VH-VL binders against COP9 signalosome complex subunit 3 (csn3). Designs and how they scored, part 15

Target 1, 171 residues: COP9 signalosome complex subunit 3 (csn3), of Dictyostelium discoideum (Social amoeba) (q54e53r186to356)
Amino acid sequence: AFKKYKKAIEAFKFVITAPASALSAITVEAYKKYLIVYLIQFGSVQHFPKCTPAVVQRNIKSHCKPYTEFVQSFSNGNINDIMNKASSGAEFFQKDSNWGLVKLSIKSTYRRNIKKLTQTFMTLSINDIAEKVSLPKAKAEQFVLKMIEEGEIFATINQKDGMVTFDECFE
Short names: E, the ipSAE of ESMFold2; O, the ipSAE of OpenDDE; V2, 0.75 times the mean of E and O plus 0.25 times the DockQ between their complexes.

## First folded at step 14 (VH-VL; framework fv_ustekinumab)

Design y1 (from w3 with heavy chain F101Y; at its last look DockQ between E and O 0.86; V2 from the best seeds 0.83)
Fold by OpenDDE, look of step 14:
Structure y1 (fold): chain C 171 residues (1-171), chain A 120 residues (1-120), chain B 107 residues (1-107)
Amino acid sequence: as target 1 above (171 residues)
Amino acid sequence: EVQLVQSGAEVKKPGESLKISCKGSGYSFTDYWLGWVRQMPGKGLDWIGIIYPGDSDTYYSPSFQGQVTMSVDKSITTAYLQWNSLKASDTAMYYCARLDYFDYGYFDYWGQGTLVTVSS
Amino acid sequence: DIQMTQSPSSLSASVGDRVTITCRASQGIRNYLAWYQQKPEKAPKSLIYDASSLQSGVPSRFSGSGSGTDFTLTISSLQPEDFATYYCQQYNDYPLTFGQGTKLEIK
C-alpha cells in the first residue's frame, strides 16, 4: 500500500510539474488525485509540488475548489468537518470518479486517529474507541481488527467484554 | 441515477438450490457496500449481511451465517445471494440495498426485491 | 443484539395530522439510527439517517430526533402518500437490526 501510493504521487507530480504555458485538463485531474492521494499517504495537506509552473499555480485552484476545501478540512482533525466537506463535494468527487479515493482518505484518517489512541491509552473499550474517533461501534471494531491483522497497531481484544489492550510497542 | 435491479421471482421446492442476483448501476459498484435484507410475508425487515464488492469482504448476521452465501461479480456489477438447500421457511421477499456514502450501515438505495417461494 | 422497539405498532390518522412514531433501542446507539418508509408491495425507502438528517429528496414534513436510546420520527402534516409502514434501524453495532414496524393507516 505504501509503495502504491508513493508511485502514484510521483506520477501525479510528474504531470503537475511538467513545463506548461497554459493549464490543461490533464493537469487539473492529476492535481485533484494528487491532493487526495497525498493526504492518504502522509495525512497532511499539500498544495503544490516543488517546481509547479506559475501558470498552473495561478489557475488550477478555481477548478479544484471542492478538493481543496476537502483537503483543508483535515487541518484541524475534526472528523465532522471532514465529513461535511466530503458530503458537500460528493457530486463532484463522484463525477470525477474520485469518490473511492475520498473514502480511502477518510478511512486513513480514522486509522491514524485510532493509532494515536494507542500512544495515549493502555486500554480502551471498543465503545470508547468508537466514541473517540466518531464511528459506529461495529465500524471501529472492524478498523481495530484490520489494523491488528496488518500489524499497524499492536493490541489484543477481549471479545467477552470488548476491552482492547494496547501493547507498548508501536511503529 | 443509482439503480439496483434484482432478478425475477422464484418458485422452488425444499432441498433445491437457488441463486438470486442484484445488478448495480449509476455508481461505482466497487466503492460501496451492498447488503441483503429479508422480509417474510407480512413481517418486518431482517438483515442478512453485507458484502464489499471491491474485495468481497463480508459480514453476516448470526441468524443467517451458514444459511446463505453472498458473492459478487465485479465485471458485471452484480451481487448474488445463494442457498444450497432451500427450506419452506426461506419463503420471503429478498432485497438488496446499497450502504450509505461512508459505509456506516444504513441503506440509501434499494432494489425492487425478489420474491422467493418455497413449497412442496 | 440490539433490540429496536417501535411504538405504536399501528396507528390511524387523517390527512393534515401531526404524527409521531417512536423507536427505542435496548442499548445506547448514539445517533446511528435510520428511518425507512415502505408502501405495500414496494421496497423500503430511506427517509432519515444519523437520527435527524433528512435523506435527499425527502419532503421537509419528515423529521427525526433523538439520541442514545430514544428516537422519534415526526410527520408535521400528513399527506395522502404518507400512509405506509415505517421502520427504524440501528447501525451502531452488528447485527444490524430493525424495529418491528409501525403501520400508518388512514382514519
Scores: ipSAE 0.889, ipTM 0.948, lowest interface PAE 0.5, mean pLDDT 95
Fold by ESMFold2, look of step 14:
Order: sequence, then structure tokens, then C-alpha cells
Structure y1 (fold): chain C 171 residues (1-171), chain A 120 residues (1-120), chain B 107 residues (1-107)
Amino acid sequence: as target 1 above (171 residues)
Amino acid sequence: EVQLVQSGAEVKKPGESLKISCKGSGYSFTDYWLGWVRQMPGKGLDWIGIIYPGDSDTYYSPSFQGQVTMSVDKSITTAYLQWNSLKASDTAMYYCARLDYFDYGYFDYWGQGTLVTVSS
Amino acid sequence: DIQMTQSPSSLSASVGDRVTITCRASQGIRNYLAWYQQKPEKAPKSLIYDASSLQSGVPSRFSGSGSGTDFTLTISSLQPEDFATYYCQQYNDYPLTFGQGTKLEIK
């Protein structure tokens, strides 16, 4: 299965690991996007690619504080902490034109959590799903329907009672 | 500063069309849902629907489905609410409002409102 | 649809009083409830989200509590500028719905 952001991550790595005697603005911008996009793609963070110059490692943190704090919040997998860090940095992320990427990383976390439910339960109501992933019922339904449409999960929704039956997929 | 600036008051006759606007500024317009809320004279608040400027996806209240159309022009960060044929019962104040950071469903910023008066 | 019922529909109170407004949902909405203040001829203003979280810039005399079906907005020491109509709104399920409003008049 092709991962959507793999090429972008490699391009950011190339910029970040380029030989340097001083920290550049293009390196700072690449690192900001690298952190978030890596998180979207893999659900975890690798703060520095292998061979990142020492001057970059030493100096980049002060330029990327909201980003490093946000991605660190994923270490526990606690969605409430993730959302708290996202909201505290929201104006900074918007100024950098990266708020859309931050929201995608949060959406990816909800999708991962919903997908885990399909591996654990055979049947859940929409309300059960919503409670387990900490979403309003209306939003949980939207995620489930979208994930079925995109083939990310295999499930049937009984619209009368809101019960979702998760199908096993054999490949 | 987040601002939602709505078009001016309208006086119309039944059967006329109308399109009112809501211009957003001070935030990433395409990354937040925008909602419309009706307030009939002396009454409470009715949710009309929400639209996502990024892809124009919409959700309407059943009470308004087919009665109005929401749209956006993201190039000028502007949302619209449109009637093809106004009724006297459409007389109300109409607000646009931005959904919260995480799209849960509460409105954190409101426009000043557009008064629509429809009378014979 | 989830019906939101506010109580009382109106009340009068004096400056300095502790005021309580309640909101009841027809079915459980967990903590997905917001409170709004609307002054005459003005747009609503967000006060509280997630039942108990204050919006930025809202005075600390406002507080919210509750979960499930029963929710409360409290003003701990009423000020003259608090004359307004207050609305609750649930956002657990569509359609999004508001309470009918509580008009607060200052004696």
C-alpha cells in the first residue's frame, strides 16, 4: 500500500540533512512540515533525520517550539492532550499556513482509533464509537461513512438503529 | 482578529430571489466550517446548516433542506446563503458563524447579522 | 432531534445576586453543550463550550456545569452588563439545536 506523504517526507529530509554551517529559514520551514507530515504518515515522530547537522539540531528548537510540543503530545496517544497542544499553538500554525496539516494529523489519529475498534469489536453503535474515540456522535458518523467510502474500513451501518457491523477483510 | 462581516439589510417581496454574504478574515477561511443561523423576530436561534469552504461539503438542518442554498467563494473568503423564491415566513435575522477549531459543532465567532424582511 | 429546554424562560435579579439558568436535553449529549449570551439587537456571543470551559475573554463570574442531560449556567455575582438572553446549544448530534432562551432582566 502506497503511503500518501512518503515523497514529501524524503524531500523534507533532504533539506534538513543538507550540510550547513548555520541554520537557514528554508531548513526551519522544512522541519516544521516534516514533523507534522511524518506524524500524519506514521502516527509517530522522529525529531531529527539521520545525518542532521549539529548546528541544525542545536538551534532549530527555538524556531519550532509549538511544533515540537504538539508532536510530543502524541507520545501518550491521549487525544485530549493532543487537542490542547493543537489549540494552544493554533494562531502560530495558521500564521505559518500549517493549520490544515495540524488538523489532518488530528483527523489521522481519529481514523487510527476508529480502525482499532474494527479490529477489536464485531459490532458497535455509532454512539459507542463516538464515546470511545471522544467525538460528538455526528462527527463520528461522518468519519465512519467517509472511511467506508474510501475503503479504509469495511463495515455496514444499519441506519434504523445506528449499529455498525465491522466486516473482516481477507487479502 | 477573526471577523465575519455580513452584507446589509434586505427588503424583498415574496417570490423574489436573494443572496446574502458573509466575508471571513483574520483566520484560515478554508480550514473551518462556517454555519448559518436564523433568528425570527422576537424568537430564538435556529440552525440552518454548515458548509466547509475547502471542498464546499454541506450539512443542512432538515427544516431548511431544499429551502436555501449555502455556497462559498474561497478566493474572496466569502460564504453565501441564497433563496430562489422568498416567502414572508423567511423574515428574520440571519447570522453566519464559524465552527470551533476541531469541527465539533459550537460557534466561536459570529457575524453581525443580516436582517431580511419579506412583505407584500 | 434533540430538544433543548431552558428554565426559567425569564427571571429578574439584582446586581450582586447569584443567578442560575438550567438547560435540559431530551437525550444524553455527554458534555457537548455551549452557552451563548445575546444582548438586544446584537449577535450572540460564545460564553462556554464543552459544558464548563470558558471562552477566551469571558469573565470568571460565568461558569458552566453538567453532563448528560442536565446543564447549568451560573453567574456568581450579577453585573449590570449581564442583562441579556442566554441560549444553550447541543452539538452532539445533527441537527444542531438551541434552547428557547432565558431572558435575564436586572432589577
Scores: ipSAE 0.743, ipTM 0.894, lowest interface PAE 0.8, mean pLDDT 90
ESMFold2 (binder alone), look of step 14: mean pLDDT 93; pTM 0.948

Design y2 (from w3 with heavy chain F101L; at its last look DockQ between E and O 0.94; V2 from the best seeds 0.86)
Fold by ESMFold2, look of step 14:
Order: C-alpha cells, then structure tokens, then sequence
Structure y2 (fold): chain C 171 residues (1-171), chain A 120 residues (1-120), chain B 107 residues (1-107)
C-alpha cells in the first residue's frame, strides 16, 4: 500500500554520509535519487544529510546541476517554473533512468495541492479543482478519484454535475 | 531517437482475430502513456485509448470500449491492439502514439501506421 | 464529449499567402489544444501544443493562438511543403477528440 521511500532515503543517506576522501560515482548516483525521492516523500527542498563529508559537499553540485535546479523550482511553488525545469532537464533525467522519479515528484505535488483545497473549500467542481491546480480536467478527476479510493481525502463526487463535496475526516 | 515502429499491413476477412504491434525505442517505455488512434479511409482521426506500460492502466474511448483490447509486453517494449472478431467497418489506418512528457494528453511521437483491410 | 469543429473544411492558397485555420470547441478547454499536420500517406506530425507553443523543429511561420473555445492556426507565408491536412485536438477531457480536418491545397 505504502511506497518504502523512508527506507530508501535512509539507504541513500548512508551512502552519501560514508567517510570519503574524494567524490565517488556511487555517491553522485545516490545523491541524485535522494534529492528526488525526498521531494516525493516530504514535498520540500532538502539540505545535505547530517554528517555529509566536506569533500562531497564541495564537489557534488557540478555533477548534479539539473537535479539541484529542478528541486529548487519547488521552493516558490510556481507550476510553470517546475514544468520548465523538468523539461529542460528531461534528457539528463532519462539518461540517468530517473525520469520516472521526477514524474512521481510532480504527481505528489498535485496530490498535496488537491489536499489543500479540501481543507479550504466545502465544495468545488472538478473543473474548479483542475483550474486551481493547473491540470486538464480529465487528469484532475483521475487524481481526485484515486485519492478518495486510497483514503487520502474524504469526498463525494456527483458524476452528473462533476461537483465534489469534501467531507470531514473520520477517526 | 524516439521511435515507434508498427507491424506491417494486414488483409483480413470478417470474423478473424488480429493483433497488431507497436515497438517503442529510444525512451523509457514504462514512463509514458501510449495511445492508439484510428483513421478511416478519407476521414479524420479517432482516439481509441491510452495505456500505461508501467502498470497496464487503461482508458478507452467509449466508442471503442469492448471493441478492442490494448495490452503491453514491457520486456520487449511493445504495445498491442487486438480484435477478437474483425468487422468490415474496422478497415482503417491504426497509429500508435506516445503521450506528451507530462501525460496531459497530446501526442508528441507517432508510429508510421498499420493499415488494416477487412473485406469479404 | 467535446466536439471540435474546424473551418474551413478545405482551402486553396498560393505560395507566400498568409492562411488561417480555425478550431472551435463545444465547451471551454482552456489552453489544452494541439495542432497536427498530416501529409498524404504519412503519420500526423505535432506542430503546436498548449494552443500556442511550437514543437521543436517547427518553422516559425507557424503560430497558434486562442483559449477557451476559439483557436487559430496561422501560417504567415505559405511554403510548398505546407500542403497537408491540419487537425486540432483537445486534451482537457476524455474522450480525447480531434477536429474533422482542414485540407490545405497549394495552388
């Protein structure tokens, strides 16, 4: 049911914080995945893990530039900037076999934004939700339906009108 | 570099089954939705549906629901469109096409098409 | 279903002309509109997405505009290789739908 991102994050931290006199390719690979998986799990920009060797901190940025630029685009929450950074880095992410993780981080952001709407509004149409989160209507509906099925939000959809009524959380 | 290579033209009779293929290369096959589009002779384009090779999730156009089956074989990066019993009205060109980077719903790369002719 | 209606159905123009093709959606689709070019016996080619954004490698003589329900594809100076059929496609809602096409004939 739950993706094991916390365990993966701890494994990446272990590799990144290992004592080192020089930057290794394995550390670079771990840091790339760490940055994206951290976004998926927590929705926030991350710093180096505690106890990251100074030689890693000094040298790793030049090897991970598309990744650091992408994660920084999340700081102000501008969806256009996020999409532009994802697009400009797409070839690098695909070459590293990390494009799937990048797409998951974007999906996680949409889920969080939809959840915030349930906390602010009593009802919204699917159209309203789609406009507020910058998605095609079909995609917004898919997110809402999946989030209801998974218990992430509590809502009822009137399929005739596309009106979504947000319920209070159950204990 | 992104390529979608479809199987060759087919000539069939009504009632026969058919499975046509679309092989993707030059990209991560499981990370993009793949769609099927029909073009009847001298006519425009009809969306058949989309499939996600990563988990085989599907969306069919209501006009095609139950008429065709989409499937994938991830191990050979190949998608399929299948009929159990062809009709003469199935005569058309069939395209596979990859959905855009962000899965919004437009097609950024197209296969060359597979012409299916069904006649008695 | 969102019906996409193109105008005109066919158009004859000379090299160097400015041509305009329109596409009307039966419901609002915001900017979720793409344009495709299809030459005879060939697969469609993506020209424009998000109503106005050019695909990589598409000549700058092509432009798209519009939002909501009314959209326009413009070719500012028609070239011989622009002879083709043009389709719009909405991707706001399922089913994904295409316009019926506009056949552009040179001369």
Amino acid sequence: as target 1 above (171 residues)
Amino acid sequence: EVQLVQSGAEVKKPGESLKISCKGSGYSFTDYWLGWVRQMPGKGLDWIGIIYPGDSDTYYSPSFQGQVTMSVDKSITTAYLQWNSLKASDTAMYYCARLDLFDYGYFDYWGQGTLVTVSS
Amino acid sequence: DIQMTQSPSSLSASVGDRVTITCRASQGIRNYLAWYQQKPEKAPKSLIYDASSLQSGVPSRFSGSGSGTDFTLTISSLQPEDFATYYCQQYNDYPLTFGQGTKLEIK
Scores: ipSAE 0.779, ipTM 0.904, lowest interface PAE 0.6, mean pLDDT 90
Fold by OpenDDE, look of step 15:
Structure y2 (fold): chain C 171 residues (1-171), chain A 120 residues (1-120), chain B 107 residues (1-107)
Amino acid sequence: as target 1 above (171 residues)
Amino acid sequence: EVQLVQSGAEVKKPGESLKISCKGSGYSFTDYWLGWVRQMPGKGLDWIGIIYPGDSDTYYSPSFQGQVTMSVDKSITTAYLQWNSLKASDTAMYYCARLDLFDYGYFDYWGQGTLVTVSS
Amino acid sequence: DIQMTQSPSSLSASVGDRVTITCRASQGIRNYLAWYQQKPEKAPKSLIYDASSLQSGVPSRFSGSGSGTDFTLTISSLQPEDFATYYCQQYNDYPLTFGQGTKLEIK
């Protein structure tokens, strides 16, 4: 999904970094989406774009607490922490119509974790993958299949025994 | 308030087609999977399948694959379950239900159900 | 497919009783197990998810436990409104499958 959200990120940056004498509601909403989309795209935390006005930096955090806490939960890559913050802030995210984005950011984390497994193991069962990334077996399988389809990982699944063999990738 | 409102009871004959509906409200319709569950008279719950309104991705139970079709109309936040040719054995209560917050696979909100009666 | 077997299929109890319903999976499902309550001519209602997490709005007298293949739903002190049919459901693998149900009747 690389570059998929690039335009969105740039659009949000444009809003967030616009000259301002006061914090606006539009800037707050843009920042909320910026935080989540940035996670989806890069898997890392970015609090403020370069050239964000000082007045925005000083005041925006108090309006985005559930978002900043959620984003911070990604620092350790612990899916349980991420899920806890997502759950605790669920109503807030939903009110802002950002729950879909939050779910996408969580999915991106699962994908990254699955990808890491391909770098460590040659073969794993779907059950083992599911356990390692803390997903139901069916969900883990869906992720793996989609990742294979999208070329995010190179692997073959034996449908009879659920064994996944990771193929060597030449970068 | 999350609500799933299903269409009214249906009385049909074998061989007829049918499309029942489930309208979601009070939440972002495209951000949650919806499932369908069958309950035959006096029996338990049977999973039919799930559909993601955002992109119409679907998963069917093997027992219902090819027997029914799930679809959605995002513009009116409505999901559909349809039969091309009903059988007497399709007589049952049909529930739509929203999948959980994180799409794991349990259902947190349910429609009131649509009773489908198929008899000659 | 994962078969879910509930025990008992039916039981009678009195108000104030402690009631336990069991659910067994034909294979390991970790903690991906949900419990539902269904009253006559009503839709199922979610009670428990992830084997032991209480759904919002559900009374604390309901509790779930277990992992792997054996699970239990417990009502610590039965109330009149608790007489219903209860279903377990696994969501570790597709197809999603339900137990056959346990009908809780008044003694």
Scores: ipSAE 0.900, ipTM 0.951, lowest interface PAE 0.5, mean pLDDT 95
ESMFold2 (binder alone), look of step 14: mean pLDDT 92; pTM 0.942
OpenDDE, look of step 14: ipSAE 0.896; ipTM 0.949
ESMFold2, look of step 15: ipSAE 0.772; ipTM 0.899
ESMFold2 (binder alone), look of step 15: mean pLDDT 92; pTM 0.944

Design y3 (from x2 with heavy chain L99M; at its last look DockQ between E and O 0.81; V2 from the best seeds 0.82)
Fold by ESMFold2, look of step 14:
Structure y3 (fold): chain C 171 residues (1-171), chain A 120 residues (1-120), chain B 107 residues (1-107)
Amino acid sequence: as target 1 above (171 residues)
Amino acid sequence: EVQLVQSGAEVKKPGESLKISCKGSGYSFTDYWLGWVRQMPGKGLDWIGIIYPGDRDTYYSPSFQGQVTMSVDKSITTAYLQWNSLKASDTAMYYCARMDFFDYGYFDYWGQGTLVTVSS
Amino acid sequence: DIQMTQSPSSLSASVGDRVTITCRASQGIRNYLAWYQQKPEKAPKSLIYDASSLQSGVPSRFSGSGSGTDFTLTISSLQPEDFATYYCQQYNDYPLTFGQGTKLEIK
């Protein structure tokens, strides 16, 4: 219910890096969440926190295959591969009660991709944005409007022609 | 298994209020948009709107904006469609439906429907 | 609003026939089109999404094609359980809109 991703990541790191002579179920569960939550928070993948025990590094990936494949799909940048990996792992993510986190990681990626467009273009139509980020037009508009409302991007939408003008950050 | 179970048929008079329900089970209720669709007798399908139970965000079809209210009670995984003052033209079958996981906009699971009859 | 126009509005066919139903959007919708099957007194059932992707559990005799404004649903060898009304739906733009339906009846 409460997203404290930086604090949550540090807690997961603490469990994952604890001294160990064997891989535990608690460590496996922490690692699953760590991979996805790290992706949500930072938009990139760090497979192992610093000081992860060798026994954990050696043994944990085979227990977390749907998760490692899913987060790895983000490094390729192919939205279709991301969706395919989410779908192929769906039963595992749902059984682990992590399906919501998977959805959040996908949403966070769309927000990052839209934000990158504001750094490349001065103006784009909603249609152009939707095509570039591989979303339906209605959903791309929802993301843009929400991101403006939350102060994540600075833009003006001309409702008449659907053109979005990206502005510099304002106080 | 994903299920959407809707409340039973209703017979009402014009001017009366009504609240029909749709209970979701077998999935994470707060992680999917839920939509309402109307089908008038012998007619096709009309989109009413969608609601996201996670944050209660809503989008209404312009044809239904101000005519109905969508709401949700997360604690019992139930969505509602509500009229404050029914009209005879509201006579129809009303479906709730779950939007696809990726939020693109198609509906992958549907409730059985609630028949609402408004006459007098 | 994007109008979705289906053709034909109804047709009669025999078991084993190949059936094609078309759907035209008034504006480009890329591949954001779904097909639904609705049997009498039943809720719609999702058949196809993204114009051509089969929903889980849908028989392979169903296929979809098209992009932009022109889309087709094909049933390669009609079975008795396929007699129903079929709807297309676009999800590129709001409001979400459905075609008027195509009723497929037994000859």
Scores: ipSAE 0.784, ipTM 0.898, lowest interface PAE 0.7, mean pLDDT 90
Fold by OpenDDE, look of step 14:
Structure y3 (fold): chain C 171 residues (1-171), chain A 120 residues (1-120), chain B 107 residues (1-107)
Amino acid sequence: as target 1 above (171 residues)
Amino acid sequence: EVQLVQSGAEVKKPGESLKISCKGSGYSFTDYWLGWVRQMPGKGLDWIGIIYPGDRDTYYSPSFQGQVTMSVDKSITTAYLQWNSLKASDTAMYYCARMDFFDYGYFDYWGQGTLVTVSS
Amino acid sequence: DIQMTQSPSSLSASVGDRVTITCRASQGIRNYLAWYQQKPEKAPKSLIYDASSLQSGVPSRFSGSGSGTDFTLTISSLQPEDFATYYCQQYNDYPLTFGQGTKLEIK
């Protein structure tokens, strides 16, 4: 997954930073995907790659408003704000066939938030995890299980009482 | 417009196999969970399970685990629910439904339903 | 499993009436509750999600409230097209479970 997004980011950078005298439709679409994929990979906002032509920087934002607002909503870490911007821009994201990417970015945020919990707590119930990351219990459990399976976190779940014990803290 | 179109009514005998379908359109089929719900005659709604067409991940209700199988064909944006051996108790209306766009667990769009009648 | 219990099971009302249907969960589900409307020989229709959020296209006379274990669906002024069966559904935990339904009939 890490390699996948890294390659994608580089491909988008290639398009966005290509010499240009005017803004192209391809550059706009590449930038939309770049914003979301960058967010998925790094969990932070990145507006422009280095060496982005000035003409692109000046004109591209007006074409990507739903995307820039969505990406900016991640700055404060408030999941409700993220969800609101995702909802408000849903029509545009779907029209651009980027809704799947948007969902992935949101999921990545939940994963990061769960991972942060492992740095603060030694043990939490699935219910507590769910509440802290603002997910249904079942979904939170799915995330935790998947993260354990993928080696993103080291934890053990007691199936009897739903208690999760974190074995290691990653920074 | 989001639409879920299900296959037609089925009349079967006990012991027969059956596979009903649900075709999604008007949205990205692989980006949304799809659920199946049973409604026995004159009864309420029973959740069967959900499937994610993107990676074919599935969750079954314990009551239906091993009783039915969910599958998808992404190439034609179609989901399937199948029985290997029908029972009279399987007589019911079966709905497919798209899960909400944030994958929480409620269903925002529903198919028209497929009536399955199993009788000797 | 989380058991959802609706009240009443059936209700008779007149056009213009204020109608209230309740749903109780056997354990806390926070705000992860949806309401559906089903007319005879039709598929269910989504009305409310997240306990109080109105689904797109649903008339404003419908509203939902509650959190934790007790939830309410309210129709402020009943219209002829509102006579149907209503279901609540929790999605906090698997298996997903529905209430037994409330049949709203014309008086």
Scores: ipSAE 0.863, ipTM 0.942, lowest interface PAE 0.5, mean pLDDT 95
ESMFold2 (binder alone), look of step 14: mean pLDDT 94; pTM 0.952

Design y4 (from x2 with heavy chain T30Y; at its last look DockQ between E and O 0.83; V2 from the best seeds 0.84)
Fold by ESMFold2, look of step 14:
Structure y4 (fold): chain C 171 residues (1-171), chain A 120 residues (1-120), chain B 107 residues (1-107)
Amino acid sequence: as target 1 above (171 residues)
Amino acid sequence: EVQLVQSGAEVKKPGESLKISCKGSGYSFYDYWLGWVRQMPGKGLDWIGIIYPGDRDTYYSPSFQGQVTMSVDKSITTAYLQWNSLKASDTAMYYCARLDFFDYGYFDYWGQGTLVTVSS
Amino acid sequence: DIQMTQSPSSLSASVGDRVTITCRASQGIRNYLAWYQQKPEKAPKSLIYDASSLQSGVPSRFSGSGSGTDFTLTISSLQPEDFATYYCQQYNDYPLTFGQGTKLEIK
């Protein structure tokens, strides 16, 4: 499991769970980022960290509605619903300077779906990968190549026929 | 509002260099691929390539690989298309265009175009 | 490379007519097709993405359909401002490629 975002998540949890008598702007901003970054890191949703103060839970939803709706769309795994929720919240995410995180969360979902294919199939064409994860062929190829480069998957691509063979190491 | 504003028309001779610009505003410049498209006089549209300002990653159409260079200056949210040595066949309208947010490959906003005329 | 072929190359129609323009891909591109409108001396404008989804601000008289290799753009009731050249574009594979264009002339 890569630990790219785990330190950030713990910092957000620290802010969100701090003792509080009222909801602060800093807590709202931390919660917005927490929701999305948790998705990127773990591929699942945890709406409130353990020990989140009741005053925070009670008051924070009205400030974060686009975010909670967006992260909830990941529960059924329908990429079209995820894209629709991203688009409907776009102005809010952009005003908060979180549009890039939204994009990363969607990309992380494609990476997880591609990685699941390496666990199911020994060999698969780029076209098959693209169809199974609902991407254009060119985009699926870009994901696969970048994932190989970053060591996230181990595979060899036959350039002639576009077949991808998944292995432990391309040595 | 999203805007892509391109530099003005250019009249050049073969062999001269040229760098044309496309300034993006009203959106997160670093989160979208930016593409270049050529339209020769009286002709259709030809994809030149796309560049990602966030990491400067690029993809060129094979027809344009080695013929032009795409670049960005992040500090002024501006993309460039550059020739080291223009040919008469480079005479065309050049558009910059923003790729869709999800990186699928269609263009959702276009610049006004830069007319480049190369004549001897 | 995926070759995109539009038909017809040009077309004349009257205000109020239903107009259909077709686009054929040389191989399957699923639904990864966009349509653009280019008016004289203007930049292209995005109309349709994903074969059938209307871009924001595009009038509902425009619609797209098709999947695989055969696609259509339909204007249900032609208006004077629809005089333009229309291009399809596939984005299933690189290089990104456009159809040669269909010039729509209003009679």
Scores: ipSAE 0.794, ipTM 0.901, lowest interface PAE 0.6, mean pLDDT 90
Fold by OpenDDE, look of step 14:
Structure y4 (fold): chain C 171 residues (1-171), chain A 120 residues (1-120), chain B 107 residues (1-107)
Amino acid sequence: as target 1 above (171 residues)
Amino acid sequence: EVQLVQSGAEVKKPGESLKISCKGSGYSFYDYWLGWVRQMPGKGLDWIGIIYPGDRDTYYSPSFQGQVTMSVDKSITTAYLQWNSLKASDTAMYYCARLDFFDYGYFDYWGQGTLVTVSS
Amino acid sequence: DIQMTQSPSSLSASVGDRVTITCRASQGIRNYLAWYQQKPEKAPKSLIYDASSLQSGVPSRFSGSGSGTDFTLTISSLQPEDFATYYCQQYNDYPLTFGQGTKLEIK
């Protein structure tokens, strides 16, 4: 995940930090994507890259309000707040063709929450995982399986009873 | 406006192959799961499966696993449901439907349906 | 598989009536329950999701309630266009499953 979005983030930074005397439409679109992709990779809020021109900083927020509000909703880790801001801004995200990215950022939050469970528990049922991360059981299972497959977590699922055993990290 | 437009009614004989289509428009086709639902004459709704156009990930109902194949052509934002060998029992209305925008598993938009009649 | 059982299978009512349809899941599905309306020879239409959330564009006379295993769809004041078949559907687990349907007919 980190490797996948690193190049994109750098590309957006390049656009956002380019010398400018005025705010451009390209810079606005780059910043929208930067906010979401940064969130996907780091799980934290980042408002501006270093060396962002002052003119951009002063004017860009008025063009990105749904995005800044959405990104800010991640600060407390409350999935309901995130979902609410995603829903309220859905029209804007879809219009900008960024809904896919928004969904990915939400998915990244679920993955992080599941990963946190591996640090607290040795075993959990898929049902318990689903409840704790506020997902349907089927979706939670999809996440866990995918995370195992990708090496994001180390776990074994007992298909008979749905129990997930988190394995010790070799590191 | 989100729209799912399905191919026209089909009349087939047992043993024939069939591929019906569902074209999505008015939304990002790649960002939403698409499902298929069967409704036999005078009966309720049966979930067939779902497919994610982005990576073609699929989930089938056990009842339909191996009986049908879901696919997509992203270039024309179209999903397909196909049979290699139809049976009389396949006679039904088939709906394509879009999963909700959070991919939970309910369907927010539906196609108009494709009636498939299989008889000798 | 999670079985969804609706009650009643059919009912007759008059315009202006309060109508209640129930749906029971064979196991806990939390609030992952949707309701659909289907008119004859038409595709289903989404009414309610997450047990109680009204789908956009759906009249406020429709409401959903419940959690766990027991759910209810309520039409506060039945309108002529509401005569149809209604289905519940769980999406907590695969396979996704529907209730058998409730046919609402005019008395």
Scores: ipSAE 0.883, ipTM 0.948, lowest interface PAE 0.4, mean pLDDT 95
ESMFold2 (binder alone), look of step 14: mean pLDDT 92; pTM 0.944

